# Designs tried in a protein design chat: VHH binders against Phosphatase IMPL1, chloroplastic (IMPL1). Part 8

Target 1, 311 residues: Phosphatase IMPL1, chloroplastic (IMPL1), of Arabidopsis thaliana (Mouse-ear cress) (q94f00)
Amino acid sequence: VLSEVSDQTRYPRIGAKTTGTISPAHLLEVVELAAKTGAEVVMEAVNKPRNITYKGLSDLVTDTDKASEAAILEVVKKNFSDHLILGEEGGIIGDSSSDYLWCIDPLDGTTNFAHGYPSFAVSVGVLYRGNPAAASVVEFVGGPMCWNTRTFSATAGGGALCNGQKIHVSKTDAVERALLITGFGYEHDDAWSTNMELFKEFTDVSRGVRRLGAAAVDMCHVALGIAESYWEYRLKPWDMAAGVLIVEEAGGAVTRMDGGKFSVFDRSVLVSNGVLHPKLLERIAPATENLKSKGIDFSLWFKPEDYHTEL
Below, E stands for the ipSAE of ESMFold2; O stands for the ipSAE of OpenDDE; V2 stands for 0.75 times the mean of E and O plus 0.25 times the DockQ between their complexes.

## First folded at step 1 (VHH)

Design p13 (framework vhh_podentamig1)
Fold by ESMFold2-Fast, scan of step 1:
Structure p13 (fold): chain B 311 residues (1-311), chain A 118 residues (1-118)
Amino acid sequence: as target 1 above (311 residues)
Amino acid sequence: EVQLVESGGGLVQPGRSLTLSCAASGFTFSSYAMGWYRQAPGKQRELVAAISGGSTLYADSVKGRFTISRDNAKNSIYLQMNSLRPEDTALYYCARYPGYSSGWKDYWGQGTQVTVSS
C-alpha cells in the first residue's frame, strides 16, 4: 500500500520547466509540421520495390532517410533559423549558442522499413537547455497493401496526444500481467549480453517481451498504454528525445536503467507506466550497476560541444 | 559519392603504438558523426570508437588505450592506438557513424589491416 506521505520515491520529471521566449504551443506546432513533412517523404517510399540485393535495398533506405531529413530540416530552419539541430547521424547544424536543440530521427526502424515491416517512424523532439520541451512521432502502421500513420505529440507539462486525443499509460500493476519491450544494438559487448539475460528473465516472469526494432515506436506504445515498459542500452539522443517526453506526459516514468535521473544524452533508458517502474528496477538496476563495475562507460554522449544544459 | 580512405595500418609488436587516419570526401564532413570499426577473422564487426562534436565513445576493450580525434579543416578522423595487444589484430574501418541501432552501414571505407604480433 502506498503511503500518502511517501512521495520521495516518485521519479524526477525530465521535461523542461520553461521553454524560454518560445511558447510550448508554438514549439508543438513546428515539431508536428516537421514530423508530418518527413513522414510524407517516407510514405512516398513505402511501396517502392524491395530489391533482394543488399545494395539496392540499402540505397532505398539511405535515399529515403536523407530526403526525410532534408524535409524536416527545411521546416525547422524556416521557423527557427537560429536553433541548433542534431541529426540522426550526430551531425550538427546551426547556432551552437542556441538554448534550443532539435533532435531528429528522419527514419527510426530502418531495418523494418527495408523489409516493409510495419514498425518505423519519423521522430522530432526539441530540447530547451537540455530538457525535452516538445515532441512529435509519426508511426507507420498496417504494412504492405494497407499503409497508414498515427501521430503522437506532447509538450512539457501539456500532456500527450495520439491523433489529437489524450493518451495515458496503462494501469497494469504486476509484471506477470505486463507486455514489455526491449531492443539490441549490433555491438556485442557486456551490455548486449546483460540485456539478453534481462530479456530471458523478463520473458519468464511477464506476458512477453517484444523486440520491435524502432525505439520511438516502442516508447509511443508505452505512452499509448498497449505495452507497460521499454528499456535499452546505448540509445542516442535522436532515438529518445521525442519518445521520452511523450511517455512522461502520458503519465509514465523515465529514468536511466540504474534508476538515476535521465537525460537524452545518457546511454540507457527505462520507460514504464510508472506503477511498475520500481518492480522493473529491482532486476534492471543491479544488472546496470554490475556493468559499471566491469568498466562499461555510462558518461553522457553526443551532447554538442557548446550546447548549454540545465541537467 | 561518399568516400572514406583509411591509412596507417601495419605489422607492430605488442606494446607499441599506431595512428590510423581516415580522409573523407563527398559530404559535409563537419556535420556528421564518425567512427572506427574493426573486424577480426571469425568475429562480428564491432564499433571501436565514435566521435560527434566534443563527445566520444569507446569500446570497453580499448578504453584508456585508444583515442579518437577529428580535424574538420582536413575532413579527417584519427585513431591513436597505444599499448597494442595481439587481440587488437583486425581490419580497421572508417565509417560515417549511422546514428541508429538498426541502421545500414553503407558508408564504410575499404579498411586498413592492423596486425599485432611478435
Scores: ipSAE 0.000, ipTM 0.280, lowest interface PAE 12.0, mean pLDDT 86

Design p14 (framework vhh_podentamig1)
Fold by ESMFold2-Fast, scan of step 1:
Structure p14 (fold): chain B 311 residues (1-311), chain A 122 residues (1-122)
Amino acid sequence: as target 1 above (311 residues)
Amino acid sequence: EVQLVESGGGLVQPGRSLTLSCAASGFTFSSYAMGWYRQAPGKQRELVAAISGGSTLYADSVKGRFTISRDNAKNSIYLQMNSLRPEDTALYYCAKSLYYGSGKYYPEFDYWGQGTQVTVSS
């Protein structure tokens, strides 16, 4: 078996078909080192005192996020000095002529981290000409008094791993037996109202819908087979780049919430175990089209100027 | 100490344009999301626009008329206000985010400047 990829007969693959001059194994080695190095910074901070004043708590979060980002950037720059890097907040470093774009979230789930709630991660993905090539996510589990990590990784066509073992999405074929996940932004607009209606509808017909608060964790849980689907509006490239590849390489499906072909620069994502994807879209796609008709902007965002893509 | 200094407010006729500026000091400017709030007489302070890296957010009432931008080299943000209406009359505040983490979360703000008055009247 040369490589396994997501179901092309129903949904287009998003993973890069080639990685150019750098092998998938080499990209994976650096992605894993980068994510591990950032996670070591975060782990040093998980047991630091939580000051109940806003300033003290925000300093801990900001300091941890910056230190994790600095550690990740050092690993990437040391190994690939000419690659383009997109950090959270849209910060761009490096040469826009590079075919390789690193999408880094040094602390996904900052609100959860601030409270010591065990749903946050370090997420590192690398794109080749706009398409995910390699990914690693280090998930923080357990919570206060029992912190631990779970490491996810994937390469395009190489399958997905959790702690060195191959993982696959669930085979659940009915929504009434599914555990689903979604997320919400803090802005209470038409997209928020629409997703609350979807939350209510899916809660009534499934085993339940979770709101955990970290997109990379949510996608990795679908890839691991402990949840059947995750969807959310208004995610940024650093929220998605690693997780979508891990889902696809675990045998899952990835589309926009209107069912269209997904890119990391899109503003909505629906990931699933594949089998349930059409059933989920029957409810989600019309709701998303209605948002477009109301003027909600779903154009691409955070794509660096002059970055060449083969989307 | 964090310091935010707004400028560019004034009295302007309906349909005209005005540009507000905010100079920031006392923190690592490039590490924080920035925004503009306004408070009209008898109303709560509301977010008008926010900017974090390449991403922008606008209140529905100003979308298509106002543009927020930043210059990290000058530690400054700007609000370009076009097609001003009497209902835009308010004290406008420059704001610094509390912290910025995962890009999918709306930034929380913890510091505001003294404000600059914008009055739109005939």
Scores: ipSAE 0.000, ipTM 0.203, lowest interface PAE 13.6, mean pLDDT 86

Design u01 (framework vhh_8h5u_2; at its last look DockQ between E and O 0.01; V2 from the best seeds 0.00; counts 0 for: pae O 12.4 > 2, placed apart)
Fold by ESMFold2, look of step 22:
Structure u01 (fold): chain B 311 residues (1-311), chain A 119 residues (1-119)
Amino acid sequence: as target 1 above (311 residues)
Amino acid sequence: EVQVVESGGGLVQPGGSLRLSCAASGFTFSSYDYAMGWYRQAPGNQHERVAIITSGGSTNYPDSVKGRFTISRDNAKNTGYLQMNSLKSEDTAVYYCAAGYRSGWYDYWGQGTQVTVSS
């Protein structure tokens, strides 16, 4: 009798079936250039003084964020003048008939950046008809006196890379041996309280749960195989679009926290090494269903009105 | 041009009340998913956070004003408010409205409105 090994098709794939009329190599080249160009702006700011007035620190964060976004937009517009862009400013620019939507987070982990805590990134993802087609995340590592970067990239069907080398998720097959990651939004509502309970419970049964503060970084750590899972409620498309493709292309699983098929316009995400996904959902999915029964809104958000999707 | 403008400051006696307004122009609170906050600065001090309201409606206050101050927003009027009750002399400051994306980091700051609590 034939036994199935490594059934990675247990969860629906979230990446695009094609990159459309733009080749995977070309799309990857532009997404990497965009992310790296934004990261050069951020790198110029990592050593600026932080022991300043609160308004001065707020301006540093805001100026860096806006300058990084502007640099990323210039790269995208010069290569693809008609593509749709959805950025942190909440605005939509470009041709509404385009199949391509860029989801840009020019500075993921702003509090960490403000403190010089080495867990923040530039995250650039591009969707084809609603599904991630190419992605790059430039992660800042090392910290004060030792700043450096590493670059994660992926194309749908092309695998995931870190600094040009193929990466894949861990093979850890038991939660008690897993390193987990989660995050908390700024709203202290029922979703926040539920995730605090999940945090507590998972610290009892795993090797630990990290709260690092940068969603794109957290997902890249799962893709790299140094952590086994990441989950969070209430993320926006620019927080998730790149990281989810990188995890999937590294062999991981991606769902909503209720276990349903993920889209970047959803309000929850669970990524993992795949092997652990069902065990994690045994606790996470019921908690999420309870939130939905209380009327917590998990409907799609930030999806442009006229943007065509195959979701 | 994008800006926020404060109004409603003035002289008030201890124990009195005052309502500050923050009018936005060049953007709308609902269109940009903006959080809004109030900060104050007394002479010789740094800016102190007084209140934050997120786009989802969650509020946060420091212990110095909790229970006395209430932040709110009216998206239809494109205006935020700070209701200040049971005012004390230590509340004397210039009050600034700040708006930015769902965080403690704000892109737009007003010019400030003076609040003076004294007899």
Scores: ipSAE 0.006, ipTM 0.483, lowest interface PAE 9.5, mean pLDDT 87
Fold by ESMFold2-Fast, scan of step 1:
Structure u01 (fold): chain B 311 residues (1-311), chain A 119 residues (1-119)
Amino acid sequence: as target 1 above (311 residues)
Amino acid sequence: EVQVVESGGGLVQPGGSLRLSCAASGFTFSSYDYAMGWYRQAPGNQHERVAIITSGGSTNYPDSVKGRFTISRDNAKNTGYLQMNSLKSEDTAVYYCAAGYRSGWYDYWGQGTQVTVSS
């Protein structure tokens, strides 16, 4: 093994330094209620018959997604009628002058849900002036005949929990001993082909790379310490807002894939146990810089037009 | 109303060409990084993916149509297209346009347009 412990560079924290007039505890209560309420809708659908046709499966997915979103929106609006909400589908609801932006993914891992594969989640994050303030992810585990859930949560500066217990990232200090995760968007651009090369390279030098298909689950697995890193290009704010805070509060590091300071409106994320972060960037950052030189757009996206941020 | 609507289907002879259009309304392809695809359903068969195009213009095709079909998009017109060349009787199907911004799944599906390849 040709890896050793050395003084590591710390990365800027992304979590909100303050939550304004609403306490972190109050935000946590509502974000957990919202995620739980959406998860109850999804749980009702996990054992519904799977239509063999592609369209039939898509209808089940879209119906479940919409019902979960409606349930989550009701919780948020009932508790904070003046907050801004960014749902999946890019929909914006509410007051753009609000400092609070809720980023909601009512069914993360839709392909896995459609097949009954146990890697999907309900993900709810709330930002304060552009920075993650509180988060909850309800992960579906077990699969057909034994479905269950586990709940992840975090507040900025408050640490991360899984089912009420404190969690921490792994202490693995060598890529050769790491279990890594990545994802591939449906968009087959230069970023996709670059990430296929990264997948090939990291598969050869690590214990393996997983492609599970649910970004929030992937990040929570890093926070839980059962995987060392997750990275992906082309993620949207609702894919990332909750998971990145949970990782950071579990002691992990979060950056863009070029190593720069991350915001949920960025188009790449590298999440790790911290110790491996510089070692991963040695391979990932040059590849990401090459994509910029090829004209791939890494400008911020899905940030509501009038939403004021401290980014 | 948020929707996608197909047009351009019809009857064509074997070896002929046909261009399908998919017009999106209620959302903008470029603003939300939407991917779009074409799928078909022939009598007695499952739905089959025919072509995919990303917001950035990258395309993907199954071997059954590769080299004969071309997917494209015009973001200014908020419209996607499927150019079908060298049509075969096996291409007879109802063609569906799909659009979505989520990885792996489409949120918007059209009602379908019939393509019939016969003499």
Scores: ipSAE 0.000, ipTM 0.210, lowest interface PAE 14.3, mean pLDDT 86
Fold by OpenDDE, look of step 22:
Structure u01 (fold): chain B 311 residues (1-311), chain A 119 residues (1-119)
Amino acid sequence: as target 1 above (311 residues)
Amino acid sequence: EVQVVESGGGLVQPGGSLRLSCAASGFTFSSYDYAMGWYRQAPGNQHERVAIITSGGSTNYPDSVKGRFTISRDNAKNTGYLQMNSLKSEDTAVYYCAAGYRSGWYDYWGQGTQVTVSS
């Protein structure tokens, strides 16, 4: 098998260059504990009945989501009372004067969770001045009657781990041999349509494109090397903060979908095994630029007011 | 045994044209869902995909060759083609055919054919 040309130019790293006054090891310890604690809450809920005799499926999801986030917040606040937190359910908590921002998705893949379909996760990332410093994602695998978890974690510059073992992106160097992943939001606008076209096109030229329904999981699959790429428009910081670091530390590439430098506050993300990144951008970047030309908003969003960043 | 064999390479002046062929044996394009691609490798460079055609007929080209190169196939002859027009010196490379895409798991590569663009 012959290799394809990979751009010798490395994409700008998105990981934090430093963790400030807190050691990387300590941050990693706390993010892992936080994610684990949330995951325990989710695990208790995953086997609950999903029938009409319960509160309702929506209530189960909401309750689980909130309970998981609360558990995660307790861990973070116990260890770092002055840190800023951006949670999916709780919003912004804390003082924006902190250099540290925790991005928390207590239950990524709520639809999958609701149906008992595998591929959802607890995702916890911590930023230092806007750049991911440490991350942990607890993925739920298996399904009804056989639920299990695997844990992804990373520190900036420290590599990526799955269940404590070092992981790496694949070396696949051709799109036609790649398994790709994408996601779709709920708003069916121009961005959605554009991504649908990308989905169609890449489905045609690759071994397949999956739509799994959990961004953090999808990125971890790229980091694990079982998929070659993941991209999506309009993800939130809590959806991306952990996964992008894990991919980068696994040797992958992270950019915006226009090929620009990525921030967790961006409205697009492309992650890959690195080798395929330029080839993917050949199609994805023009499509994204076209959206921009139509006036679709790609400005930073969900960035806390007055939060200091070195982006 | 599955095999793909490239032919049609040679020396051509800038602005000239060449047509490369990829003959497949051991399988038929018509019997498989396939993607066929052309790759090239210049001295000191990595392999670059210059064209791909899927079983559905979709084609894709990098910007470096878009508008100049055209990939096609003849199922009756079990042969793929790369029409190269307006050739440039930077197109000088060994060109490889990759074919035989079934269920996304099997790819077949040829030995390559040399294309040299020089005045």
Scores: ipSAE 0.006, ipTM 0.230, lowest interface PAE 12.4, mean pLDDT 90
ESMFold2 (binder alone), look of step 22: mean pLDDT 79; pTM 0.804

Design u02 (framework vhh_8h5u_2; at its last look DockQ between E and O 0.01; V2 from the best seeds 0.00; counts 0 for: pae E 15.3 > 2, unsure alone 56.7 < 65, placed apart)
Fold by ESMFold2-Fast, scan of step 1:
Structure u02 (fold): chain B 311 residues (1-311), chain A 121 residues (1-121)
Amino acid sequence: as target 1 above (311 residues)
Amino acid sequence: EVQVVESGGGLVQPGGSLRLSCAASGFTFSYRSYAMGWYRQAPGNQHERVAIISSGGSTNYPDSVKGRFTISRDNAKNTGYLQMNSLKSEDTAVYYCAKDYYGSGKYFDYWGQGTQVTVSS
């Protein structure tokens, strides 16, 4: 829970300072409905037979992902026909002059879903002029024979909720007592090698580092206070838009992995419980600067060409 | 705006060759590092990956086309290619160029209209 006197000026806040003509409460109602509607499609599919190739996705995964996206898109379009939408396939739908950009991940953790491993989610965030305004993530828990969901939500300045109850980040103040999370992309480049070294180093000095495979779930676990931090290189806007707002509104800190001010169009994120953030950056920021010097591209990506931002 | 335009398809006899091109706009292969692949869909069939090339130049092909198809990219021209040799009637399909997140040929982004390849005598 955040008190009224809680000050998070150590790192710039990422949440939108205003939502324009649409109230935060109205944006929240629609983002929650969109995420719930997508999650209902996913829940229908969790017990269907899976036929997985060694490196392939089943038709079930592809069909479920597309059906979930279609369901989410219908909710957003019905409520806000003039808003701009960015889906996980990089598809852009709607009016590029809109101040509102919906970032949708209809099935985060597709490999986990394919195997029936209980770490995947539906993630829906809406930005106002480039800044997160409202968010909802529906996490799938339990696994085969006991599937259930947990719903996370937040508005900028409104705090974070899990199943309607206020949540807050942990107060853990030492890395040695921390449970950390990271993830890895598919390209085995210098960023991958650097993050493997960070994984090794932090595993040695903390209670452990998890690699769960769903960015939105990982961020929500930080917001819930059951992990202290999550970081990853090469995330896309739909991977991050909802989770970063939920972490910030739960009292956490959000930056790039070089410690700079975060945008959902950045290629790295470090989220934490706040108190550990400077200690994590002591190691992570120099490693990230070294990657820049090696030519790894950290420029903004997937920002729609005509979308105007107040970043 | 991300856009790709496929070209080079057409009607060819069995044993013939075609070279497909994928021209990208709104992004560059060197600036926006990602894998690109060629996919095909015949009427009534699922989409099938026929070639993938990583940002680093590593390539992969399914057994059905290995040795007959070659994927390449020209970062300076911002264009990808698929050289198809020894074409068979079973290669008849609409060919798409797309990003492949999984390298599996089951999940992909459509960024173009596709180009029709028909192999018939």
Scores: ipSAE 0.000, ipTM 0.187, lowest interface PAE 15.8, mean pLDDT 83
Fold by ESMFold2, look of step 22:
Structure u02 (fold): chain B 311 residues (1-311), chain A 121 residues (1-121)
Amino acid sequence: as target 1 above (311 residues)
Amino acid sequence: EVQVVESGGGLVQPGGSLRLSCAASGFTFSYRSYAMGWYRQAPGNQHERVAIISSGGSTNYPDSVKGRFTISRDNAKNTGYLQMNSLKSEDTAVYYCAKDYYGSGKYFDYWGQGTQVTVSS
């Protein structure tokens, strides 16, 4: 039928079927305001000196992250006082059985931020009954003496935008012409070692594999069509919730790295332009199954028990 | 300035248990970008990481201590801990705690005097 895209229909959609009782336009407005308000805090900090004491740099990072989070939370609570917020520091914030759960990363890519390396973002996603409903990512670009931002956004079923313009994943249909992205977690565990081998193998067959250091940025680059895929083990919900919706709404595919249906609470993610997804899984899925056979835990994590989902 | 004080070291018999503490000031363990790790150094050796706990609570251990050591934290007290069970003479070292202020534990500094753990009979 006219509304179907064959490659996207191969993999189940991960976005919410509705934005619930809050209109898509209203939810998008608040998620964008939240992300932009956090990003204004971060933008003030990118202009501060980094050639200072080690303690001074550490304080800059922590103060910026906390201030960005506070600014984001103020926007969310002012607009939706009963919504739940999944916070790394305090678990669940909120005192109701709301269907809405906000997954907030006030500074994705803190190492890059500390160094002034231009790949970090503010990432705000909101779930409706466990599925992404609206998202915004404000990406920092340019670098020292040239800082700027661009804003990605999406609502479930509403498409993806960058700076107000519709975006779409690339049409690249050969891995040999693809620009790929990955990231790495903790040293020396089995998932890390497996991903080093995936990195090695994909550098042999693609235009290159980037390790940029900010998951939300990586996924937005796939959605923008300037990269073809991103994968990583052991990300948390606040790392993924916004980016996965933006990729899906840009026409991309989102799965676990074993090829199964993705949940924001999963411990692996593969996003791509869709066309390449099966080809990428031919190598990635067996590697992930091998990790499972070694007893590596891929069960859901950080899912609040009081938050009811349709997962 | 980030400051930590390690404590809880001492002399213990082989097979015994010991709990180390890391009291922090100038930062909080619950801060998103900070992970906390325990390291040890015996005379003439390089530092070895023996445990790490991320800001989200995920833990990792090298095979040499896996199953015997447990890292934890108490956010209300802003304190980290290392529970060491089934201690061996090879665990004798000065133990340090450190933070990671860039994310998931890729980058660590040492900032305390350490605490001596000696396993002997």
Scores: ipSAE 0.000, ipTM 0.222, lowest interface PAE 15.3, mean pLDDT 84
Fold by OpenDDE, look of step 22:
Structure u02 (fold): chain B 311 residues (1-311), chain A 121 residues (1-121)
Amino acid sequence: as target 1 above (311 residues)
Amino acid sequence: EVQVVESGGGLVQPGGSLRLSCAASGFTFSYRSYAMGWYRQAPGNQHERVAIISSGGSTNYPDSVKGRFTISRDNAKNTGYLQMNSLKSEDTAVYYCAKDYYGSGKYFDYWGQGTQVTVSS
């Protein structure tokens, strides 16, 4: 087997270089409080009986999503009334003239939540001029009869924490020793098919590829060092804004799946422990470029109009 | 648009030589640490890697072609080459160039229509 020389070039940082007029500590405080508040709502709902009807489950999910987001919004608005908010349920709220954009997923992993399967989370990130500045993800762990939470947080340049302890990505330097994670959207198009092939190939050459169902959780697992990488097409800003910062601050790498500089408004993401990033891109980047060549749209999406960015 | 065009194939007698070319557009063979390989497929057979070159210039050949085939690339022209000497009838196949992943030859991408090489007396 011919080994390739690994590209040791550092990937561009995605974290904000500054937090503007608000201190990183204050942003972190509010983002943690916001995520925690949302998570409390979810925790109240997690043990509710699941209706056997599809409608019952759907209603529970919807109600929980909305209630969680409302709780999060209240915290954000109380502290920063002039900030812009991009929520999964509520959409864009606020003044686009703000340099700060909050990306909120009040319940990432709704399918898992609906079934009482572990691996869902509340994800809150705040951008400064388009770059992640602070993040918090509250992961729900355990399962029925033993639900608990694990809290991830990060500030740009401040490191990543789990339950208040500093965390780091793994040092695994071989794909064959790596546990990888991926996700799939609901649309079974060319991107889905491409990722299915990637899933197959990486399953063959790695220790395994997990499909867990919650992007924020998956990224946090990479940051925690219990997985080496996560990638997915067509995630939304609220799915990625928090997790990518947490990974980067844990010492990992974040790019688009074509290897380019990542924005939370991109339609692809690859996060890893950094060491394996070049090896992963050897396969993932060409596959992604192929999609682009076929005319699949990889333009920025869900970026609020008139929101100022320094991307 | 990504395009790969293999050329240089043809009919040769045993013991003859051919030089294959692989012109790529829409991507760069030398992008990052990508390896480039030549693969062949004979009728009824699976694809076989006959040569590989790393981004750093390291080469590898299977025993079947070692000493006879030489892989090279011109990064400025974004073109790969396969010099084939002392050709044998068993070398008859469609030849493809592609990016090789992990150096194993098991996974590869970005190949064209191929070029036919026929070795016959």
Scores: ipSAE 0.000, ipTM 0.255, lowest interface PAE 14.8, mean pLDDT 89
ESMFold2 (binder alone), look of step 22: mean pLDDT 74; pTM 0.757

